# Ledger of designs, part 36: VHH binders against Twinfilin (twfA)

Target 1, 335 residues: Twinfilin (twfA), of Dictyostelium discoideum (Social amoeba) (q869t1)
Amino acid sequence: MSHSSGIPASQELISAFGSANTGDVRLIKVVIKNDELVVDQKLNVQSDFETDLELAHSVLQKDSPCYILYKKDDKSIELTGYNWIFMFFVPDNAKVREKMTYAATRGNLKRELGASHFVDEIYSSNMNDFSKKGYQQHKLHQESEAPLTMEEQQRNDEKEQGLFVGGGGSGMHVHGISFPVDSDASTAVSNFINKKFNYIELSVNVDDEKIIFSSSSNIDIEAISSKISSTEPSFHFFRYSHQHEGENLDSIIYIYSCPDGSNGTKSAPVRKRMLFSSSKANVEQLVTSHNVKIDLKLEINSPSEISEESIINELHPPKVEEKKAFSKPSRPGRK
Short names: E, the ipSAE of ESMFold2; O, the ipSAE of OpenDDE; V2, 0.75 times the mean of E and O plus 0.25 times the DockQ between their complexes.

## First folded at step 19 (VHH; framework vhh_3k1k_2)

Design f5 (from e2 with S50T; at its last fold request DockQ between E and O 0.50; V2 from the best seeds 0.00; counts 0 for: pae E 2.4 > 2)
Fold by OpenDDE, fold request of step 22:
Structure f5 (fold): chain B 335 residues (1-335), chain A 122 residues (1-122)
Amino acid sequence: as target 1 above (335 residues)
Amino acid sequence: QVQLVESGGALVQPGGSLRLSCAASGFTFSRHSMRWYRQAPGKEREWVATISSKGSYTYYEDSVKGRFTISRDDARNTVYLQMNSLKPEDTAVYYCARDKYTPGSYYDFDYWGQGTQVTVSS
């Protein structure tokens, strides 16, 4: 069950969207309040699709992120109702926490409402992009073999950086949002890189929106599970020194742990989970920026999901011995 | 070098029709959206029409909507502006321009031609 790390949609929002597919609603502004996606504003159709885009612009607040579900004039071929545009506004001056929360929730909102309803998406920090002119430019850009959008670039970057093993959540990272790193955290990373410690734990101060230091130590691989909290999310870097096939290896393991209520854990608040999830890439960059390669990335929800055996198996997957198909003995030639 | 050359401008009577052409060279024409602008005497240059790189999208200024049609022929590296039901207020120098995508800027262009004169008078 892919634990959606996003903020859930209210029943009101779901109902409103359903009704809008058959009604006169042009757009629904959606915001996050009290850890729920709620309807902030609804506006009805006033003119044609392109002209009414100015309505989208009019509902934006310069310092506050939001989603706008925008109904097109054309009906869906596959679904009942109309085609929709998913609009995601994230102003540059918004709090980092808010940016991350909205970014992490984006996919969830689409999923809950039905992703197939949305035939297009506009993501921008500029209010003017949510207008007739903005939309036109968007379409021109889409058609042009234009350079990879920031999102596309991010996707490519994510592909290059490798995927977390066990983590189903393609957390859409909002490009450009980085949490400041506390000096102690930076020092810890340096100590890790310089092999002063083979284990460090980092966290996020939610209030200050900073990556912070939690702990550092020298541990054996057997102790790694004991370092995972059952109540709080956290980031772990572990240098695993071991022998494999006669070679001495120092494998760097990056672990994101987030309790979700499974296997005896206490689920962290949704907002906290989202914040940590969105910070995974930034935290990883703290180590990789020093030209250190991460050999294994793990995303776990419980200490029980990680063991020496599991780590070794991921680092060194057993070579599926291609069962040499026993060559059927050549039937002795009928002399 | 990028070059745009407009042609087809003429003197016509109100209600008449003209077809403007813009020959493009020096770049991959099929990868760029194209625009028409016009500038009347004593007025600022104004956007008239846009066609996307693949021709899937066309956009028009409100005053010309329904009267003007922008089209393109990629094989000939040419963009056209068919102008019908011409009015005296359409009198201007018409310019072809290559669209430029700039974040936060709309109706931007990086290259344009010398223009062609269109005069609508009785």
Scores: ipSAE 0.812, ipTM 0.941, lowest interface PAE 0.5, mean pLDDT 88
Fold by ESMFold2, look of step 19:
Structure f5 (fold): chain B 335 residues (1-335), chain A 122 residues (1-122)
Amino acid sequence: as target 1 above (335 residues)
Amino acid sequence: QVQLVESGGALVQPGGSLRLSCAASGFTFSRHSMRWYRQAPGKEREWVATISSKGSYTYYEDSVKGRFTISRDDARNTVYLQMNSLKPEDTAVYYCARDKYTPGSYYDFDYWGQGTQVTVSS
């Protein structure tokens, strides 16, 4: 469960948002002062919605977190006034206490102003993401990550996996940023942490949208590849006991496998890939919440991508530096 | 292997029109945003236009806005650039590229084609 900070919106902020929702204000910068969410700055509409995004950039302070309530040009269908974007800037070099306070207060701010006003949100540590080019990238990324329609999915599946008979279906629903964790999965993690097993596999139950237990065992490193499905996405934790430079090490390896049709694998359906991908951090945290450091994280599309050699090279890179040729095309820049 | 093949470049008079095509293969076209770039002799490659994966969003560099139109045909795995009111400044090799999302890096891409020459001269 997320934890609210208990920091309320000031009456000034509530009044300013209400007035801006029907007036000429483009944005409201919000900060936390004296344990209260307050208005720091208001800027008026100067141009169209996208051009004015540079105003959002202009109110950022390099080292200080803030929220920006940014008004779009379209009216809400459901509510009086306009649709808004909720922006949360949290620079990496801000003080840790500030970052935590703003992160914990985000939900309360949206709730007190009325979450239905906010039709989009941008969360970033990079000032340039609060700009016209940053917004364009946000929309491109958002669209590319969206679930496909059934027609689009059927066409793509036919082209990459072969033909199948189509059945009508409803859209997919995702529970946002996290899934609940089944008790068997929690128990398996504890058994892994307590060294009862050196290997566990976790999965997501698509129908119940929960993180679930798949299997556990004691294996050697050469067996990992055979444990990884070529057809289903999966999560794996392995404790690699080995000796390096005279010391005995127990390296914790986290593997997310998502078959994409490469190297003899079969691509998983888009909805399943999205559900598993959105669970990566939650699954990782099951282990890291026990103060266990993950020594190596791997994201693979095929079991053939892992071997003892590849894992050793990732954990203990060779000491002799080698020059590597640039293998990707240079990207164009704007002058 | 991902492949992008541009075509349709030609020599045209100022004020003329030209339509470029980019045939894509080796990836799920409908899942990717696509871009056009251009490079004039002695200059750096510059971004021209972008179309989102479903076509809901199109974006243009200021000097081409209103004159160029990017579009896509997912059934043919093809991106188009309709170029109207061409100017000598539009002379360049035009490349299509597949968008790559990289946090903090804008206009990034991972694959691009061989290019097609557009020359606008009297």
Scores: ipSAE 0.504, ipTM 0.863, lowest interface PAE 1.9, mean pLDDT 80
ESMFold2 (binder alone), look of step 19: mean pLDDT 81; pTM 0.819
OpenDDE, look of step 19: ipSAE 0.722; ipTM 0.908
ESMFold2, look of step 20: ipSAE 0.474; ipTM 0.851
ESMFold2 (binder alone), look of step 20: mean pLDDT 81; pTM 0.826
OpenDDE, look of step 20: ipSAE 0.734; ipTM 0.913
ESMFold2, fold request of step 22: ipSAE 0.445, 0.445, 0.445; ipTM 0.836, 0.837, 0.842
ESMFold2 (binder alone), fold request of step 22: mean pLDDT 81, 80, 81; pTM 0.829, 0.819, 0.821
OpenDDE, fold request of step 22: ipSAE 0.805, 0.809; ipTM 0.939, 0.940

Design f6 (from e2 with K100R; at its last look DockQ between E and O 0.19; V2 from the best seeds 0.00; counts 0 for: pae E 2.5 > 2, unsure alone 64.4 < 65, placed apart)
Fold by ESMFold2, look of step 19:
Structure f6 (fold): chain B 335 residues (1-335), chain A 122 residues (1-122)
Amino acid sequence: as target 1 above (335 residues)
Amino acid sequence: QVQLVESGGALVQPGGSLRLSCAASGFTFSRHSMRWYRQAPGKEREWVASISSKGSYTYYEDSVKGRFTISRDDARNTVYLQMNSLKPEDTAVYYCARDRYTPGSYYDFDYWGQGTQVTVSS
């Protein structure tokens, strides 16, 4: 019986899992009924582990969350019985209260059955992810996403889906200053905000004194430096999806580049540099006016100043000791 | 910028073998799963094989399983497709692609190369 979530596992469920752990059951579908975790379906082993994954797909209901306890073919080294996969299906069109209840109960279910039995997890709102092909996709993704644990990944995903939109606090105020923005640039910003692209480049048309669109694409962080001109000033927005200390982060990075003739660059004409420099705040406001937070702002003179390492160090500086004591007349003995 | 360059395509008689290569640059190759696709004239592009970022998992379309082998060399940023027992039905342009995870969708990708032509005929 559970002590934590208030929704305990039924005695039938506990008994069914114990029997299945050493028997011929392939999967157990679990749902919440009358504030209790109950067995909804049990299906037997029909073939090998991977072929039987289609059974998991077959027990899903389009509009209803559920858990599936799915048995692998390999036995546990540390425990009696087999290794299991914990599957959690939460369709987007389920009732919000129902989704929250299942999300809050997930950890208790695993604890009551013995979390160490579950060597893998699949959490999705899409029925297609609970199949043989879905499992293959899961394994490919999981290996690419290391080093996050599966539990930490699921926790971050649930947090992001469960957030409510807040408004009415900080926002853009009109300053009485405006710079013309070309329609293609406005469209590119909208596409960046709506996550169609994770990278956009904007520029200034010096003849029209207008913010214009240069390019957009989906790139990795390693590609940013190659996108930055060594001869022309430019503005860049990049959404950096990464993990730090176990948290998934989507950091919005704003880069203003103005080549100055150093590090192999060529200095742009003074008027062009002044137009770009004076446009920095207006370009930033194109994104922030949509209530999007800029997590890092960089001003650079050369593409060589930007790298994955430099961006990570700016987003997540190493901690320093608090309160270094020094006296005004004290000088270090440098040689 | 992400760049994928395929090579090794050729004209081969039925039953023959070819080894395709895909040189990757502009990204951290060892953090990405890679795929091969193919497209015959007048047909839609179809998935052929996938390999995980560390090579622990490989998957194949049923018609090539047992005949084709996907592999990778992270030191050379290269993915390979060894093609044995080639059939006329394998005639296509073969594309290397970088895997993209899209929930609920299979065989998705975000970048692909120019392709290399494989022709199986006598």
Scores: ipSAE 0.457, ipTM 0.842, lowest interface PAE 2.5, mean pLDDT 80
Fold by OpenDDE, look of step 19:
Structure f6 (fold): chain B 335 residues (1-335), chain A 122 residues (1-122)
Amino acid sequence: as target 1 above (335 residues)
Amino acid sequence: QVQLVESGGALVQPGGSLRLSCAASGFTFSRHSMRWYRQAPGKEREWVASISSKGSYTYYEDSVKGRFTISRDDARNTVYLQMNSLKPEDTAVYYCARDRYTPGSYYDFDYWGQGTQVTVSS
């Protein structure tokens, strides 16, 4: 079951979209409420689709992200219904957690409604882009082959991929949004790197939108499973000092744990799971920025998925003995 | 150096027609959307028409819709504005502009011509 990392669409939204393909609805404003994608507003056709783009502008809120499903005037050739424009508004002043949640859910919304319905997409933080003039400029620019700076290209790519790629840069930036690291968390990482502790646990404070420190200790590999929560997502770094084939090794293991309700766990809220998932790369960077290599990365749902044996097998996979195909003895030549 | 040179402006009678030309140089013309603006005496410069780099999209101000046609010839690095059914209200200096593509900035223009005077008077 492909763990849809996004917030699901409500049945109401799905139904509303279906009905809109045969009705007089021009646009549907979609928002996230109570970990569901829901209909916030519907507006009917008033004029041609370009003129009615002003309606999209009118439903935007300055400080809140939203999606707008916008119906065009032309019908789809491939599907029953009309062609649609997918609009994604993310104002700069919105909370980081909201920006992340909406960004992570964008793909899911398209998928659930049918991605093929959407023949165009507008992604912007500027309200003015969701107007007749804005749309026209959008179309003009889509055909423009003006050379983009490397930075501009990267930004464009990031926007298209919707991937909160924790920028490899010194700052924890997700799509231009920095997730600050608490001082205690930074200290914990330093202590880990300096071998004061061989285990640290980090988390995300959802309310404060910060990476925070949870715990640090010196533990054995057998104790790792006991450090993993069955109800809350978390990040773990563990230095595994061991011998392999006569060599002493210090292996760095990075574990992202996120309960999903399986194997006796309790699933965290979807929003929380999304925030943690989006922070994986940033958290990893906290350690790797100190020129420390991570030897093993694990994503698990439950404590039962981690054992000494499982870790060793991943770090040191058994050499598949190439079964030497026994050359069949050449049949003695018939004299 | 990027240059835009407008031509074709003239005195015409109401109901007449005029074709403006803008010759572009110093950049890859075919990669840029082009626009026409106009400025009447004592008024602000206003947008008139736009054409995409490939010519697939054309847009017009409402007051000129159905009367004006923007087109381009990439082989000649020239953008045109065919103006029909001219009115006294169309009297202005007409400017050609290159569209600057900047992600997230949809309204940027980086180069303008000197303009050409169009006068519609009986």
Scores: ipSAE 0.592, ipTM 0.860, lowest interface PAE 0.8, mean pLDDT 87
ESMFold2 (binder alone), look of step 19: mean pLDDT 81; pTM 0.820

## First folded at step 20 (VHH; framework vhh_3k1k_2)

Design g1 (from f5 with G55S; at its last look DockQ between E and O 0.36; V2 from the best seeds 0.00; counts 0 for: pae E 3.5 > 2)
Fold by ESMFold2, look of step 20:
Structure g1 (fold): chain B 335 residues (1-335), chain A 122 residues (1-122)
Amino acid sequence: as target 1 above (335 residues)
Amino acid sequence: QVQLVESGGALVQPGGSLRLSCAASGFTFSRHSMRWYRQAPGKEREWVATISSKSSYTYYEDSVKGRFTISRDDARNTVYLQMNSLKPEDTAVYYCARDKYTPGSYYDFDYWGQGTQVTVSS
């Protein structure tokens, strides 16, 4: 589907949400049945907002996506009634079609219920994120990712070399799907972060729909091209140690390769390319979640697009501006 | 290079007070949540308190709630732990740590200092 699944909210769901906003309901679990968004469970307030978060955890099913409409204890400033949290659980072992359907339907659900009711969102494949402790971690992370205030920007400028004014970082795209990560891939990322290796390759197991480990090693920049498959999509992280204008730098480079049949490559099936493309942000987050800055992001269709010269030109452009890395977007919307 | 340097540890009598400081450098301090941990001899390191990057949220381990207060001064890149009503079981090396966000994990961190010794003698 283009931008929406076309799955409507049932009249029962709309009525239940309206009643819950003025009643004693704590949460409404919502699922898709017969191409309709329906109420699966309603649970009443038992204690304060944070204590009751264990109720949200208790209604999750390990293999099935769902939404949870979760009522806070504070009143809305804009609307009559309470503020709500929109929760979206997409478990690692759900079928791809099911994951895609729920992801595509999320926006419509919020619109039909009234987006202004929802003051926060929790989107995760991990059941533990829908608990009291998980919520606390969500708030800590959310605050750390917030745009800089003017005072914070001034302090940041004072600490930096004075070349940039900005606090920008990549957030998650609105329509991303989280795939599970195998333990070997997590271990490989840790080894990369701890500088045991300067290069790792990650992949997606299309049958299990998981991010998996492919390889790790210590290589020179000239060897990167030979590590990149001409037939399979793949993800790469490389730490490039070099000197620029007398300064020793360790630049972190993230490469997504998607062979498209050009320059002697062979195109992978569309479904496989879409699974890899959907994983780009989650794979990036595996490294950035350790507070490691990625200095250059590249999207390529052929190993021949990678050279020391091309990387140097992207890291240190001849102009005064050090703009974002030249990356070609994978399957973004045009609007 | 990220550096965290704790100070303020001392020998105190039960019921006493101390304020620990942690000077941070090598990163954008205002973008990170900060934590205090402690480790008694022969025990695992345990979480004590957390403060969010803009101080909007503070969280405490149950045994220190009401006695300890975490705070931060972004102008000085410093985290504090005010410890009141100290007990012998508070005896430990106290570590300042930078929060590490790991989905599905709690109380994780990526950098910590060398620690400062707090001893509460009976």
Scores: ipSAE 0.308, ipTM 0.774, lowest interface PAE 3.5, mean pLDDT 80
Fold by OpenDDE, look of step 20:
Structure g1 (fold): chain B 335 residues (1-335), chain A 122 residues (1-122)
Amino acid sequence: as target 1 above (335 residues)
Amino acid sequence: QVQLVESGGALVQPGGSLRLSCAASGFTFSRHSMRWYRQAPGKEREWVATISSKSSYTYYEDSVKGRFTISRDDARNTVYLQMNSLKPEDTAVYYCARDKYTPGSYYDFDYWGQGTQVTVSS
């Protein structure tokens, strides 16, 4: 039972979201009250999808975090209902405790409502990002960050071989609660990307609210479990070089470990757990910003939950042999 | 060094068409959204159009919608502005600009060219 570390959604919220998929509701503002996710406000459709984004802006409070469930105009192909945008507003002036709580609850809210309903997400501390212009900018940015196609990569590689473009640190302005990254952590990520090391461990300094470097090494997949602490949360990136079905693969594995007191582990303080949980996406972005795809993401509570076998099974799930229904031999026709 | 060089500006009659080009250099063109701006005499610079890095998204100022088309050729590191049904009000210096993503800022750019003059006059 994956202990959802987040604030639970009220039945009212769940019901409201369900009803919104068939009704005239454009957006639902969601807030945390009394340790529950509740509906704060609902607004109906007034215009087209982009124009109505101004409604999202209008419901924001300068000093209070919130979620906005925003309904698009297009319907889901896979699900009954519309496509939705998940909006997460975290103003800078909000209390740290609130920021942490909302950050930690984000995933839970999505899960409880059905993550597949949300086809996009906007995370920002700036109210203006929750507007028509903000959304357009968001789309531009998303496209720019999209992984290069193989062809594009080749072209880029070819260009980079010729142009020593000096490494101006494109400060990826991670919109949202981004903890600053320590220089050593950045270096570690670079080393990982450049295949100097196939394993890195990162952590968060709770006092400084900074992502920090823990360790880097070259290890085998069997050693992964031994690298995971049973007492402290941590982030792990591992490049798994292996052969599968005759092909050489380099699979990138991202592991978030957070001991919760189960399986012989010691639970970290709640504050620390929340901080780490909130940093998962930011830490992931450290690697993905280098146009590296993460092939497997794992969240574990104990080193015992990870093994070579478990990783391989997740990367390469066994083909469920469709039991060929034994065609019953056609009974010989009675001449 | 980032460089943007606009070309194609001309004198045209109302109802005419013109295609502007902007040659980009000094950066990975394919990774950046591009924009066109214009500035008429005595007026502030105004945004005209934006095209995303992969051309999935195009945005236009309301006054040019249906008349102007922004496009790009990444192989040539060039962004284009096709202008149809030109009006006297379209008279301006047109600037190509590289989109700048800054949190909380919209329609921003970090580099732009010297501009090309478009004059629509009978």
Scores: ipSAE 0.709, ipTM 0.908, lowest interface PAE 0.7, mean pLDDT 87
ESMFold2 (binder alone), look of step 20: mean pLDDT 81; pTM 0.824

Design g2 (from f5 with R31S; at its last look DockQ between E and O 0.40; V2 from the best seeds 0.00; counts 0 for: pae E 2.6 > 2, unsure alone 62.3 < 65)
Fold by OpenDDE, look of step 20:
Structure g2 (fold): chain B 335 residues (1-335), chain A 122 residues (1-122)
Amino acid sequence: as target 1 above (335 residues)
Amino acid sequence: QVQLVESGGALVQPGGSLRLSCAASGFTFSSHSMRWYRQAPGKEREWVATISSKGSYTYYEDSVKGRFTISRDDARNTVYLQMNSLKPEDTAVYYCARDKYTPGSYYDFDYWGQGTQVTVSS
């Protein structure tokens, strides 16, 4: 059961969304309370969907992130119900921790409600973007090949960042919210890039909201599992120097480890897990910004999930020998 | 250099029709949304219409809805404004503008032409 690293939706929210598909509800404001996604407000249809966008604006709080599930006027062709716009408001003045929590939960909310219901998404820190004019501008921008909207950039970044192999949780990284990097962490990354060390571990100081340095060393691939904590989330970069098919390779491996209580591990608090999850992309960027390619990204919950064999298999997947279907011997022709 | 040149402005009677053209050069026309503005004497410049880069979306000021149609021909790097059922209130200098996307700003533009005069009078 891929433990979704996000805040779960309340039954009330799920029910409310379902009912909204057949009712007069125009929008549902969703917030995180007590580690649950809950309905904060519901507003009914007053006019056409573009005009009613002003309702979305009216429910926003200047200092608090929220989601708005916004119902369009057109019905889904594929699903029972209406088409919806997923709105994600993240004001600049919100606490970083809060921003990260909402960012990390975004994907989960969509998933729990049914991602296919949402035909559009608006992500913004500006309240004015959640208006008729804002929506129109959004559409114009989407159509223009102009610089990738933050959303497009996020999507591209998500695409480029590749799916972490092994971790079921599509942690949606909110682009733009990055923890500052501690000087020691920066130095560690530099040392890693300069091959002073072939292994570094980074972490997030939750209280200070900073990416921090944990450790650096020169290790063999067999030692990787021993470097992973069973109780605390962490980030690992490892340069694997090896020979494959006669070629010497330096493969860069990025590992995000997050214990979830499975396989003998101790689960970190949900908030901490979310912060780490939201920081994956930022941490990755620390290395990739130096024009270093990451060859393998792994997301694991336990040290037991990583081994030399598992890493090698991921880096160099065995050629599935197409079992040549044994040609059934042609039955000797009856004369 | 980005250039926008409006044409087609004329004197017309109320109820008449007019088609404005704006020839664009100096940029990738197909990558930009285009806008029409107008400015009447003694009034501020007001937005009239917008067309998206691919033409999938068109937006109009309320006062011109149903009467004006914005369109584009990417092969000719031209944006048009078809104006029907013209009213005296439509009298203004009409400007073509290249849409500029600025976060938090709406109806923004970075380049515009010299304008073309439209006069609606009996």
Scores: ipSAE 0.725, ipTM 0.911, lowest interface PAE 0.6, mean pLDDT 87
Fold by ESMFold2, look of step 20:
Structure g2 (fold): chain B 335 residues (1-335), chain A 122 residues (1-122)
Amino acid sequence: as target 1 above (335 residues)
Amino acid sequence: QVQLVESGGALVQPGGSLRLSCAASGFTFSSHSMRWYRQAPGKEREWVATISSKGSYTYYEDSVKGRFTISRDDARNTVYLQMNSLKPEDTAVYYCARDKYTPGSYYDFDYWGQGTQVTVSS
C-alpha cells in the first residue's frame, strides 16, 4: 500500500539534487514549505563521508522534522553519480500533523528524486542518530539484522527461484520514530516479552498522542479474529506456538488493523487512521527493541482477514502450485 | 550461557606490540558485533574498538586508530585486538564485550569478560 500526500518536490530541489549528484555537495536538507518540498540548506563536502556526518547533525532543528539527502563517497553501479543515504528526522516534540505530513511525503520525495539513488535509510527522532556514532550503530545493527537471502534460497529444495528483494530489504531497518508510551503499555510489552502473556493489544490515544495499553491475555490462535475491532484501528502482538515439519516454533506475529469500510467494517475517521498508520513502526519497535524478531507482519482492514489458515499460509507458504502440466517444471524463480 | 574469556595481556615496553584474544561461547557468535573496552585504575571504562557481526565494519576510538586492529575468527569464535605502537597511556584492563543494540545509546553491551591486564612501561 502506497500513499502520497500530494506534496511535490520543487524544481529547485530536483535541480539541486541533480547538481549535487555530480558536484561537491555533501548534503541537502529538505523541508516542506507552502505544501512543497524545498531546499532548506546545502552543505559542501569537507572530508570523507563518515567524518562529514557531523554536518548532518548540525543542520537539525530540535522541534522540526526534515529530510536530509546525504551523499556517500562511492559511485553507484547502476546509475551515474554517487550513492546516497536518505535521512528522515522526526523529533518527538513536533506537532502530530507535521510528523504525519512528513511521513506521508517521504515516499514521494524518494520517487521524484529517483529512489535507486538511495542505498540506505536512517529514520529517527534522536538527533544523535544523524552523526558519526549514530551511523556506526546503524550499520552494526543493520548487519546483525540482515537476512541471509542467498542462504535461505539455497536451503529451499524448490526448482524455481524467486526475486526476494525488489524494493530493498537493505537500508529498510532504521532507528524508530518515538511516540510517547504510557506506562501501562510499557508494562504490557514487558509482560509479552517475558512470556507472561502470548497476546497484547495496543492503541493510540489520539488526544494525548500516546501509545496506550488496551488488553493482554493468553489465547489460542482461533481467538485472534475476535480480539480485533471492526470499528477502531489497533495493534496486536501474538506469540504462536506450533509445530511445523517436526520443529517446535514460537512465531511472533504483528498485526496492524485499520478498518476502512470494506468487508463489513466501518471506516475510522481520517485523522485517526493517519495517526495509527504513522505509529506502526514505533509500535513495532516497542517489541523489536528487546531483540525479539517479528516473524510475520500483517496489515488488515477487517478481522475476517485473520484465521489460523491465513497465518499458517503466511508463515509456511505452500510448496509449488500444481496448475502447470505434467511436462513442465515448477516455475523458475527470478534471480 | 554467554561466556567471554580474554587472554594475552602482558607487560610490554613502549613502542611494543601485543595481541589480545577473546574466546566466546554460549551464543551464536557470527550474529553479534563485538567490542573491546578498557579501564585504567581510577578511570571510567572507555570504548576502544568494535567489529560488526560479519566483519564488514570496524570502528576505533580516535586515540588508538591506526595503532590497534580488531578482527574476528568465526571458526574459532574468537575476537582479537592487535595492539601496535603501545604507549603508557594504553595501560589498562582490557575487556571483550558483546554489542547490545539500544536505541539512543551508543557503544552499549550486555556481556563482558573478566578482563586481561595490559601494562606498558619502561
Scores: ipSAE 0.461, ipTM 0.844, lowest interface PAE 2.2, mean pLDDT 80
ESMFold2 (binder alone), look of step 20: mean pLDDT 81; pTM 0.815
ESMFold2, look of step 21: ipSAE 0.410; ipTM 0.825
ESMFold2 (binder alone), look of step 21: mean pLDDT 80; pTM 0.807
OpenDDE, look of step 21: ipSAE 0.709; ipTM 0.907

